# Designs tried in a protein design chat: VHH binders against q9x234. Part 33

Target 1, 288 residues: q9x234
Amino acid sequence: RTFSEEIKEELVNVPFGSREEVISELLGFIKARGDLDVKSRHIVFSLHSFAASRRLLNLMKYLSKPVSEIIVEKSHNIKKRYIKITAEYSESFMVIEPFFDVALFVSFLRGLFLSGGSMTNPRYHYHLEINLFEEETLALTRKSLKDFFNINAGIIELRNTRKLYIKSIKDILVFLEAIGVQRKLEEIDRIVTERKVIGDVNRTVNFIEANAIRTANSTARQIRAIELIKENMGLENLPEDLRRVALVRLRNKELSLRELGKKLNLTKSQIYSKLKRIIKIAERFGDV
Short names: E, the ipSAE of ESMFold2; O, the ipSAE of OpenDDE; V2, 0.75 times the mean of E and O plus 0.25 times the DockQ between their complexes.

## First folded at step 10 (VHH; framework vhh_lunsekimig_d3)

Design r6 (at its last look DockQ between E and O 0.76; V2 from the best seeds 0.66)
Fold by OpenDDE, look of step 10:
Formats: C-alpha cells, structure tokens, sequence
Structure r6 (fold): chain B 288 residues (1-288), chain A 120 residues (1-120)
C-alpha cells in the first residue's frame, strides 16, 4: 500500500458533519474527478483509490443519491486500477461555495484529496499534490489555503492537467490535520523528527569534513610555496623571520598553525601572517 | 458575511439574572465551537464559558454553577444564562465562534459585545 492510500483509508472513517459539509466534500470529488454528462444528467467519477471510492459511496448514500453503476477497470498498465462510479447529477451539489467557510472548505479539501490527491512517503520526500484541472477552482483553493490555514501551495500547469502542491512539511501537516487525518499524522511527526536528527548529524559531519579538507589544503599550499621558494631562490634568501617559519613548517607538516606558533613562540595569527607572506613570495615563481 | 450579534445585556441588581444571546450568520454554525468571553474594565478579556460542536460545556470557576452556556443549531444562536449575578460579573460580554484546530487556528469570529452591569 502506498502512503497515500493509507491516508485515504483513514479518511474513509472521518465522521460526517453537517449536510452542507457532506455536499462540500462531494463537490471536492466532483471538481477533482467528476465528469459531468449534461445530456444524460449523470456524473462519472474516475478514481484510483478504493478508499476514495468507499468514501464517495458513503457520501452518496448519506445524501440519498443513487449510484447507477460501479465499474472496476484494470488499466493495461498493471499498476493502476480505475474505479468508475456513475451517479445522477444534481445541480444542488454545485450551489455550494466551499470557500467562504472553513468547515465547508475543509470538507471540500478532503474530497479533493481523496479523489485526486497524493502524498509521498515523508521518509523520502515532502510532497503533497492534488490534481485539479479547473483553473478557477485551483486558484480559489490556493487562496483559501492561504487565508484559512496560512498554507503556501504551488500550482503546476501540465499539458493535460493542473496540480496543486504543498512542499512544506509544516503545511502538509496542517493540511492533513484539517481534512481529518489523525493516526497517520502522528506517524509523519515521528518520521519528520527522525529525519531532522539525521539531517543535523549529517550537517555536523559535513562541516567537520569540510573544515578538515580546508585545513589540509591550506597546509599543502604552504608546503608547496616553501618548496617552490627553496627551488628558485633558496630559503636562505628569505627574511629571517620567514625563513624560520618556513623551516618549521617543512619539518612539521602535520602541525596546526597554533602548534607551529607554540614551537616558535608566536601566535597563530603571526604564523598565519608570515605564511601568507611566504605564499606571496612563492607566487612570483609559479602557481601555488 | 460572518456576523455575531450579542444581545440581552443590561443593568441588573446583585443576585439578579440575565440571559444573553448570540445570533450568528454567514457560516456553518453547527461546525464551530462557541464561547463566551467577558472583559471587565481594566482587565484582559477572559474566557468564561465554552460549548463544543457536540454540546460539551466548560466553565471558568468563577461562573460555575451560576452560568449556563447553550446552543441552538437550528436557530444559529448561542445563549448564556446568567444567574446569581455579582458585581464582579460586570463587563462587556463577547461571543466567539472557533473552528476546532490543533496545529493551526483559523480566524475566530467575534461579536461586538453586550454590556452587563451588575450594580445595586
């Protein structure tokens, strides 16, 4: 089972609210996956989720709207099952405006997600998306997400479809909670926490490694510079203070600047400054 | 447009009773948790009573046993029966509607308030 389907299975059991909420949820189904045949006055829902189908049927039952046909089709592509549910169309479903009231909007979102939504496993990636073709509905949904829940959703326009997406895990959690997810929400929280810990560790390790590499590179450059001077002008021709530092650096390639300083009774800063001067001199003879 | 309109406030003597009403419009009333707040002069607004979508009630200690919050979803109206009123109950009373949320709190709807004055 996909992570999305697990969420949808949980949503099947969300208690119904008011009649208006139920209608609003149905509207979500309609907008995301309903094809209206005006001539026959039928609406056909094409769903990929059994859980979504069950929820839709329950909604229709609650509203005393008969379902005329249920067809399960196996896509030629082994991986996708389609459930087509045909029902009589009622204009009363379209009269509801889900965007003015948060209760209606949440129900609407539940319908949208069940019918056209998906979520990646948070262990791998944070991404929630809803397929929604109608541009106006998409815009209103995005706006309402922002207005009611401060969720920043994006829109992607594809050749044959439009998608609303949420990338922020914080926003995803708010969204899921809003539409009635509880158990899976806790699981997600755990996963997110684990990932955060891992991320922090990795960042720390990377930082340590990067610092080590920088230090190594710096040391190597210093040695190269000194060797270059030795080959071209001789260390004897360096100022006495620089010569001293150069010799100590060559003899102690593993020591830090601080440690070098201790050997020469100089501060780290002084050593650094002198090495910079050495490098500058070396640059006269070649790339260091 | 969302509206909450409080009524029923007035001047009463200590020991008296008042019934406040909050008429709501412009949202699905039954889907919201409802609350009464009050604000006395020089004091911050305080929650005094709440009723959930399911009808469960909660009261602050100072009003327990004296005040009763109720709701009528068919009339989109919330009530506060106030008995045994005290001088300390004087203040502006506000009704509020809140959609239940844990991670994010949507905008609460508030009334303009009704004044309750308890004075001999």
Amino acid sequence: as target 1 above (288 residues)
Amino acid sequence: EVQLVESGGGVVQPGGSLRLSCAASGFIFSSYALSWYRQAAGIERELIASITRGGSTEYVDSVKGRFTISRDNSENTMYLQMNSLRAEDTGLYYCAAKYPAKRWSPQDYWGQGTLVTVSS
Scores: ipSAE 0.518, ipTM 0.812, lowest interface PAE 1.1, mean pLDDT 90
Fold by ESMFold2, look of step 10:
Structure r6 (fold): chain B 288 residues (1-288), chain A 120 residues (1-120)
Amino acid sequence: as target 1 above (288 residues)
Amino acid sequence: EVQLVESGGGVVQPGGSLRLSCAASGFIFSSYALSWYRQAAGIERELIASITRGGSTEYVDSVKGRFTISRDNSENTMYLQMNSLRAEDTGLYYCAAKYPAKRWSPQDYWGQGTLVTVSS
C-alpha cells in the first residue's frame, strides 16, 4: 500500500461537517475525476484508490444519492486499478462555490486529493500533486491555496496532463492538516526529523574523514621533506630555527602543529611557516 | 459577506445578569472556533471565553464560574451568559470566529462590539 493510500485511508474517517461541506468535498471528486453525462443525468467517477471509492460512497449516501453501479477494471497501465462509480447527478452539487470560505475550500481540497491526488513517500523526497485538468478550477485552487494558507503551488502542464504540485515540506504539512490528516502528519514529522539528523551525521563524518586525511597527508609531506634534506644536504646545514623544528617533528610524528609549537615555544602559525620553508628547501632534492 | 453581530449589551447593576448573542453569517459557522473578548477603556482587548467547534470551553480566571459561553449551530449564534456582574466587567464585548489550525494562520472574523456597563 502506497504512502498516498495510507493518507487516503485516514481521510475516509474524517467526520462530515455541514451538508455544504459534504457537497464541496463531492465537488472535488467531480472536478478531478468526474465525467458528467447531461442527457442521462449521471456522473461517472474514475478512481484509482479503494479509500477514495469508499469515501465517495459515504458522501453519496449522506446526500441520499445511491450509486447505480460500481465496476472494477484492470488498468491499461498495470500499476493501478480503475474503479468506475456511476451515480445520479443533481444540479445542487454544482452550486457550491468552494473558494470563498476556508471550511468549504478544505473540503473541496480533500475531495481533490482523494480522487486525483498523490504524495511521494517523504523518506525519499517531498512532493504532493493533484491532477486537475480544467484550467479555471486549477487557477482558482492555486490562488485560494495562496490566499488561505500562503501555499505557493506550482503547475505542471504536459501533452495530456495538468497538475498542481507542492514541494515545500512546510506547505505539504499545512495542506495535509487542512484536509484532515492527523496521525500521518505525526509520522511525516518524525521522518523529516530523522532525515535531518542522518544528514547532519553524514556531513560530520565526511568532514572528520576529510580533515583526518588532510592532516595525515600534511604530516607525511613534512616528514618526507625532512628526510630528503637529511639524505641530500644534512640537517646540520639548515638554519638553526628550521633544524630544531625538523628534529622535533621527526621525534613527534603524531603531534599536531599546536602541540609541536608548545614543545618549541612557538605559535601554530610560526611552526607552520617554518615547516613550509623546510618543504621549499627539500623540493631542490626531489618530490615532497 | 462575513458578518458577526453582537447584541444583548446594556446597563446593569452589580450582581445582575446579561446574556450576549453573536449572530453569524457568510461562513460555515459550525466549523469555526468562537470567542468572546472584552475591552475596557484604555486597556487592550482581552480574550475572556472560547468554545471549540466540538464544544470544549475555556475561560479566563476573572470570569470562571460567572460566565458561560455556548453555541447553537442551528441558529448560527454564539452566546455569553454573564452572571454576578461586577464593575470591572464594564467594557465593549466582541465576538470572534477563527477556523482551527496549528500549522497556518486563518483569518480572524470580528464583530463590532456591544457595550456592557455595570453601574450602581
Scores: ipSAE 0.735, ipTM 0.893, lowest interface PAE 0.9, mean pLDDT 89
ESMFold2 (binder alone), look of step 10: mean pLDDT 80; pTM 0.794

Design r7 (at its last look DockQ between E and O 0.68; V2 from the best seeds 0.60)
Fold by OpenDDE, look of step 10:
Structure r7 (fold): chain B 288 residues (1-288), chain A 120 residues (1-120)
Amino acid sequence: as target 1 above (288 residues)
Amino acid sequence: EVQLVESGGGVVQPGGSLRLSCAASGFTFSSYALSWYRQAAGIERELIASITRGGSTEYVDSVKGRFTISRDNSENTMYLQMNSLRAEDTGLYYCAAKYPAKRWSPFDYWGQGTLVTVSS
């Protein structure tokens, strides 16, 4: 089972609210996956989720709207099951405006997610998306997400479809909680916490490694510079203070600048400055 | 359009009583938790009473035993019965509606407030 389906299975059991909320949820189904045939006064829902199908049927039952046909089609592509549910269309469903009432909007979102939504396993990636073709509905949904929940949703326009998406894990959690997810939220929280810890560790390790590499490179450059000077002009021709530093550096390739300083009774800063001068001299003879 | 309209405020003597009303429209009233807030001069707005969708009530200590919050879903109205009023109860009283949530901040609907003045 996909992570999305697990969420949807949980949503099947969310208690119904008011009649208006139920209608709003149905509207979500309609907007995301409903094909309306005005002539026949039928609506056909094409769903990929059994959980979503169950929820839709329960909504229809609650509203005393008969379902005329249920067809399960196996797509030639082994991976996608389609459930087509046909029901009588009522204009009364379209009269509801879910964007001005949080309760209605949440119900609407639940319907949208169940019918057209998906979420990646948070172990791998933070991404929630909803298929929503109608541009107006998409815009209103995005706006309402922002207004009611401070969720920043993006829109993707593809050739044949539009999608609303949420990338922020914080926003995803708010969204899921709003539409009635409870148990899976706890799981997600655990996963997120674990990832955060791992991320912090990785960052720390990377920082250490980067610093080590940088130091190593710096040391190597210093040695190269000194060797280049030795080959081209001789170390004897360096100023006495630079010569001293150069010799000590060559003899002690493993020591830090601080440690070099201790050997020469100089500060780290002084050693650094002198090595910089050495490098500058070496640059006269070639790339260091 | 969502509206919350408070009424019932006025001037009363210490020990007196007032009943505030909050008439709601434009949203599914029964699906919201409701609350009364008050704001005294120079003080931040504070929650004083709340009632859940199911009718469970909660009060701050300063109003416990004196104030009673109630709701009538059939009338889309919330009430605050205020007894044994004190000078410290003076302030602007606001009604608010919240969609229940735990971790996320729900959108709150607010009224414009009604003034309660307790003075001798």
Scores: ipSAE 0.575, ipTM 0.833, lowest interface PAE 0.8, mean pLDDT 90
Fold by ESMFold2, look of step 10:
Structure r7 (fold): chain B 288 residues (1-288), chain A 120 residues (1-120)
Amino acid sequence: as target 1 above (288 residues)
Amino acid sequence: EVQLVESGGGVVQPGGSLRLSCAASGFTFSSYALSWYRQAAGIERELIASITRGGSTEYVDSVKGRFTISRDNSENTMYLQMNSLRAEDTGLYYCAAKYPAKRWSPFDYWGQGTLVTVSS
């Protein structure tokens, strides 16, 4: 069972409101997955979700518009089942105006999502989309999402496909609340929080590792420089202030510059300056 | 065209009663939470009573026991029954409607107000 289907299972149980809200939800099914034949006065819905099919049948029963045919087919080419539901067309289905009353618009969006929508599992990434082929309806839906909810939806357009999509998790949560999701919203909130915690831990570990590598490289360079001087010149031939630093660093390979400064009664800056001079002397004898 | 139209305001003696109506059109009335506000001279507009789409009511302490909010979804009308009126109840009374939401901020719809004057 996909994450989308779990959401759709919850939506089946959203209580019906007014008759106009039920018609608005049905209009969402029509616009996303309905194939209207005006001559025969019927409409065929092609659905891939059993939850969506159950909801559609409940809407039709409420409206006293019984279904004439239900066919379950298995598409060999894409290895998916789909459900065709044939029902009588009513002119009243098309009179509703869902874009100017937010109560009707959220019902319309619920129908769109049930019939033609999907959402990726938020553990992987954030993406919600709706198949919405009709250009005018897509434009009005996008505009109304912005006007009522401040949701910024995008459009994917291909030769035979038009989709509305939402990528912001904040906008996705608003969308899901608006269409009636409750329990799954709590689950998504937990997933988002868990992902933030895991991400914070990983960033901390990466920072610690990078700092450790940088420190080890600095110390290794200092030790190599001192050893080159010892082998090629002798430490006794360094100025006394540099010789003291070289000997203490060699004895204390794991200490920080601040800690070395404490042993020599010098600041971190003074120790760094003296080690830099040691490195420059050593460069005369090889790679440091 | 969304409209909220208050009516039933007027002049009444202290201790009297008045019933306000708020007639609504242009939206799905039964799906909205409804409320009454009042604005007395020198005071900010204050919420005095509210009713959810399911019929649950809440009142501010100053009107509790004296005022009753109700709704009739078949007539797209909200009411405020105001009993035991006091001089302090004088003001402009507004009805408002709001779609319930937690994660987004719906626009509030407002009426133009009806004047209630409680005077001796």
Scores: ipSAE 0.572, ipTM 0.838, lowest interface PAE 1.7, mean pLDDT 88
ESMFold2 (binder alone), look of step 10: mean pLDDT 81; pTM 0.797

Design r8 (at its last look DockQ between E and O 0.80; V2 from the best seeds 0.65)
Fold by ESMFold2, look of step 10:
Structure r8 (fold): chain B 288 residues (1-288), chain A 120 residues (1-120)
Amino acid sequence: as target 1 above (288 residues)
Amino acid sequence: EVQLVESGGGVVQPGGSLRLSCAASGFTFSSYALSWYRQAAGIERELIASITRGGSTEYVDSVKGRFTISRDNSENTMYLQMNSLRAEDTGLYYCAAKYPGKRWSPQDYWGQGTLVTVSS
């Protein structure tokens, strides 16, 4: 089972609220996956999830609305199985305005996600999306996500595809909680924590390696400079303050500038300034 | 369009009783958690009682056993029965409605408040 399907299995068990909330959830199914047949006054739902199908049947049972047929099909072009559910259309399904009351809106979102939504396994990346082709409904959904929950959703528009998506893990968790996910949220929290720790470790290792390479290159240049002076001039011909620094650096090749300063009672800045002068003197005798 | 209207405040003697009402409209009342807050002069508004959408109640210690919060979803009304009133119960009483959420909840709805004065 996919990660999305595990979430949808939990949503099947979300308790029904008021009748208006049930109708609002059904409206979510209709807007995402319902094909209205005006002549027959039926809606045909095309669902990919057995959990979503079970939830839809439970909603219809609660509303005392007959389901005339259920067909399982295999799509030739996309190699997916569709569950086609044909149910009676009722004008009462369309009376509810889900965008102006949070209770109705979260029910509507649950229907949208069950019927047309998916989420990637958060171990790989954070992405939640809903197929929602009708432009007005998509715009109202995006606006209401921001207004009620401060969720920043994006829109993907291609020739035959229109989707709402959420990539922020914080926003995804708010979304999932709002539609009634509880147990899977705990699993997602653990995954997010694990990924954060791994990311922190990787950044620390990269930082340590970069600093070590930078330090090694700088130290090698300093030692080379001191050796050039020693070979061509003699360290005794350096000013006394520079000679002290040169000798201590040669005896302590592994120490940082701060540690060298400690041995010489000088600040890091003072040591750096003196080593810079040593390098400049050495440049008279060769490449440093 | 959303409204919360408190009523039932007034002046009472110490030891007396009052029943506050909060009439709600413009939202699905049964789906919200409800609460009463009080604000004495010069101090911060304090949560004193709450009731979940499922009917579970919680009270601050200073009102336990004296105050009872209840809700009537069929009348879109919340109540606060206040018994054994004390001088320190004096203040403005506000009702509030919150859509529950641990990670995020929408903006609360608030009433304008009703004044309760406990004095001889």
Scores: ipSAE 0.548, ipTM 0.796, lowest interface PAE 1.5, mean pLDDT 88
Fold by OpenDDE, look of step 10:
Order: sequence, then C-alpha cells, then structure tokens
Structure r8 (fold): chain B 288 residues (1-288), chain A 120 residues (1-120)
Amino acid sequence: as target 1 above (288 residues)
Amino acid sequence: EVQLVESGGGVVQPGGSLRLSCAASGFTFSSYALSWYRQAAGIERELIASITRGGSTEYVDSVKGRFTISRDNSENTMYLQMNSLRAEDTGLYYCAAKYPGKRWSPQDYWGQGTLVTVSS
C-alpha cells in the first residue's frame, strides 16, 4: 500500500457532517475527478483509489443519489487500477460554495484529496499534491488554504493538467488534520521527528568534516608556500620572525596554529599573520 | 457573509439575571464550537463559557453554577443564561464561533458584543 492509500483508507471512516458538508465533499470529487456529460446528465468519476471509491459511494448513498454503474478497469500499465463510477448529475451539487465556510471548505478538500490527491512517504520527501484541472477552482482553493489555514500551496501547470502542491511538512500536517486524518498524522509526526534528529546529526558531522578539510587545506597551502620559498630564495633570506615560523611549521605539519604559537611563544593570531606573509612571499614564485 | 449578533445585554442589579443571545448566520453553525467571552474595563478579554459541536460545555470557575451556555442549531443561536449576577460580571460580552483544530488556529468568528452592567 502506498502512503497515500493508507491516508485515504483512514479518511473513508471520517464521520459525515451536515448535508451541506457532504455535498461539499462530493463537490471535491466532482472538481477533481468528475467528468460531466451534459447530454446524458451523468457524471463519471475516474478514481485510482479503492478507498476513494468507497468514500464516494458512501457519500452518494447518504445523499440518496443512485449510482448507475461501477467499472473496475485494469490499466494497460500493470500498476494502475481505475474505478469508474457513473451517477446522475444534479445541478444542486454545484450550488455549494465551499470557499467561504471553513467547514464546507474542509469537506471540499477531503473530496479533492481523496479523488485527486497524493502524498509521498514523509520518510523520503515532503510533498502533497492534488490534481485539479479547473483554473478557477484551483485559484480559489489556494486562496482559501492561505486564508483559513495559512497554508502556502503552489500551483504547477502541466500540459494536460494542473496541480496544487504543498511542500512544507508543517502545512501538510495542518492540511491532513483539517480533512480528518488522525492516526496517520501521529505516524507522520514520529517520522518527521526522526528525520529531524538525523538531519541535525548529519549537519553536525558535515560541519566537523568541512572544518577539518578546511584546516587541512590551509596547512597544506602553508607548507607548499614554505617549500616554494625554500626552493627559490632560501629560508635564510626570510625575515627572522618569518623564518622561525616557517621552520617550525615544516617540522610540525600536524600542529594547529595555536599549538605552533605555543612552541614559539606567539598567539594564534600572530602565527596566522606571519604565515599569511609567508604565503604572500611565496606567491611571487608561483601558485600556492 | 458571516455574522454573529449578540443581544440581551443591559443593566441589572446584583443577584439579577440576564439571558444573552447570539444569532449566527452565513456559516454552518452546527459544525462550530461556540463560546462566550467577556471583557471588563481595563482587563483582557477572557473566555467564560464554551460549548462543543456535540453539546459539551465548559465554564471558568468564576461563573460555574451561575451561567449556562446552550445552543440551538435549528435556530442558529447560542445562549448564555446568567444568574446571580455580580458586579464583577460587568463587561462587554462576545460570542465566538470556532471550527475545531489542533494544529492551526482557525479564524474565529466574533460578534460585536453586548454590554452587561451589574450595578446597585
């Protein structure tokens, strides 16, 4: 089972609210996956989720709207099942405006997600998306997500469809909670927490490694510089203070600047400054 | 348009009673948790009573046993029966509707308030 399907399975059991809420949820199905045949006065839902199909049927039953046909088709692509549900169309379903009432909007979103939504496993990636072709509905949905939930959703326009997406895990959690997810939400929270811990550890390790590399590179450069001077002008021709530092650096390639300073009774800053001067001198003879 | 309109406020003597009403329109009333707030002069607005969608009620200690919150979903109206009123109950009373949410703070709908004055 996909992570999306697990969520949808949970959503099948969300209790129905008012009739208006139920209609709003149905509207979500219609907008995301409903194909209206005006001539026959039928609507055909094309769904990829059995859970979504079950929910739709339950909604239709609640509304006493008969379903005329249910067809399960196996896609030529072995991996996708299509459930086509045909029902009589009623204009009364389209009269609902879900964007002005959070209760209706939440129901609407549930329908959208069930029919056209997906979510990646949060262990790997944070991404929730809803397929929604109608531009106006998409815009209103995005706006309402922002207005009601402070969710920042993006829109992607593809050749044959449009998608609303949410990338922020925080926003995804809010969205899922809003549409009635509970148990799976707890699981997601655990996963997110684990990832955060891992991420923090990785960042720390990377930081340590980066610093180590930087130090190593710096030391190597210093040594190269000193060697270059030795080859071209001789260390004896350096100022006495620089010569001392150069010699100590060559003899102690593993020591930090601080440790070098201790050997010469100089501060780290003084050592650094002198090495910088050495490097500058070396640059006269070649790339360091 | 969402509207909450409070009524029933007025001047009463200590020990008296008032019944506040909050008439709601423009949203699915039955789907919202409802609450009464009050704001006394110089004091922050405080929650005093709440009722869930299911009808469960909660009160702050200062009004327990004296105030009763109720709702009539058929009339889209919330009530606050206020008995044994005290001077400290004086303030502007607000009704609010809130859609339940844990991870987000939904925009609450608020009324304009009704004034309750308890004075001898």
Scores: ipSAE 0.649, ipTM 0.856, lowest interface PAE 0.9, mean pLDDT 91
ESMFold2 (binder alone), look of step 10: mean pLDDT 81; pTM 0.795

## First folded at step 12 (VHH; framework vhh_lunsekimig_d3)

Design t1 (at its last look DockQ between E and O 0.24; V2 from the best seeds 0.00; counts 0 for: pae O 2.7 > 2)
Fold by OpenDDE, look of step 12:
Structure t1 (fold): chain B 288 residues (1-288), chain A 120 residues (1-120)
Amino acid sequence: as target 1 above (288 residues)
Amino acid sequence: EVQLVESGGGVVQPGGSLRLSCAASGFTFRSYALSWYRQAAGIERELIASITYGGSTEYVDSVKGRFTISRDNSENTMYLQMNSLRAEDTGLYYCAAKYPAKRWSPQDYWGQGTLVTVSS
């Protein structure tokens, strides 16, 4: 099972609210995956989630709306699975305005997510998206997410598809909580915490490694410079102070600048300055 | 500024009726669950009635069948119709507004209360 499906399965058991809330949730299904035939007074839902289908059927049952047909296409790929549910349609469903009442909006969001939403496993990536074609509904949903929950959602239009998405794990958690997720939130929190710890460790390690590499490269450059001078002009022709540093550096390739300084009774800064001068001299003879 | 102002309290005889009002301002009224609380002398404040942002109502057993909570979003006002009042209904009645979200929500709001006295 996908992480999305696990969430959806939990949502199947969210208690029903008022009749208006139930209708609002149904409206979410309609807007995301419903094909309305006003003339025949039927609606066809095309779903990919069994959990979503179960929830839809429960909503319809609650509303005493008969389902006329259920078609399940058998596929081994969940993404290719189609569940078509045909039911009686009422215009009363469309009279609901879910964007001005938080209870209706939350119910509406639940319907949207169940029918058209997905979430990546937070172990790998933070991403929640809802497929929704209608531009106005997308805009209103985005605005309401901001207004009611301070969620920053984006909208992306790709070819013939439109999606609302949430990238912030904080916002994703608020969203899931709002639509009635509970158990999975705890799991997500654990995962996020674990990732944070791992991330911090990795950053620290990377920083240490990067610094080590830089130091190694600097040391290597110093050695190359000294060798180049040795080959072209001889170290004996260097100023005495630079010659001394050059010789000690060649003999102690593993030591830090601070340690070199200790050997010569010089500060790290003084050693660094002298090595820079050495490098500059070497540059006369070639690339260092 | 957020305000909840209760009104309609007073003195009534047993068996009488009162209608309390709670006028709200300074916040998105229709997005909040609303409740009536009461506090009798020497007793802790208790929830007696609630109405969700979706319109669902709930009552404590002691007021079931006698009290009715309602809301008018157009007027930003909540009501409590109290019928068949009893001496034990005497107390200070508070209006409360609560946002439904847990992780992200505005502060809950409370009124100052209105006094209801049921006495012969």
Scores: ipSAE 0.165, ipTM 0.638, lowest interface PAE 2.7, mean pLDDT 89
Fold by ESMFold2, look of step 12:
Structure t1 (fold): chain B 288 residues (1-288), chain A 120 residues (1-120)
Amino acid sequence: as target 1 above (288 residues)
Amino acid sequence: EVQLVESGGGVVQPGGSLRLSCAASGFTFRSYALSWYRQAAGIERELIASITYGGSTEYVDSVKGRFTISRDNSENTMYLQMNSLRAEDTGLYYCAAKYPAKRWSPQDYWGQGTLVTVSS
């Protein structure tokens, strides 16, 4: 389960406000992941998140709009599940204007994030993004993020992808609060504080090791690497010897390599070698 | 377009009562916190009463027990019941709406004001 999915699971429980707010949230789903079928007057949503799918079904139930079809598409790739939801649509949903009322805009953003958004685990770096192809909607969203929240968002346009992104942790926290995140905000605050402490420790260790012949201390890299693997691959897909080391390191973040080796009945050299391999694997998924 | 329109002001005797209304349009009223402010001649505008989107109220000491703030989300209207009015309550009364936030500062919406004069 990714950090993004944990956020989305919390968002499922955000209470509904007015009917217009519910419609605005639905419009976010439509703009990020909805395909209108003109012939049948239906919208087909293609979602990658079970939490987002559950929220969408709850929105449709509130609006008394029947869902005619739910299809779970699986290849042999267990890590990705694609859920197609077909629902009846009303043209009144498309006339709502979320950009001039902050209550409607935060609801719209929640829908965008649930359906097409993701966030990296802030232990590694700060990045939140939303896949949103329609250029005018991206421009209006960026403008409204600045106008309502003073958030500086960027737009990345590639051949087949348009994304809105936010890199400032201050702006990400404002965004997450606005869309209704509460408990995960407290966790992120702790992570930001821990990163400052770990950064200070790493600078101190680097100074000490300039005066000593010991091998470089890389606990922050190890933990970051393990968490990248957990979010992108799952620890269960590591070789068993590496999985056991990864688990014990996460449970004992403060221990030296020698101390960690004692818990696993391995020498310092063996632990170092295994953690080096873990870091190498994690480099496929981001900066370590 | 966002609008807040106060009404119900006027001239009353000390000890009298007035009921102010604030009619709202152009935004999702039920999701906003609402407030009454007053501005007397030569004095800066001050917050006198507030009501959260959940209905919790708060008052400045000088009006506690005399004023009651309330809201009707079905009519998009906030009220201020003003009893036992005093000469010091004379002033221009404004309604305001604010979206609740902790990590950012939403722009407040303001009405034009309605004048209350307490005169013997």
Scores: ipSAE 0.520, ipTM 0.804, lowest interface PAE 2.0, mean pLDDT 86
ESMFold2 (binder alone), look of step 12: mean pLDDT 79; pTM 0.785

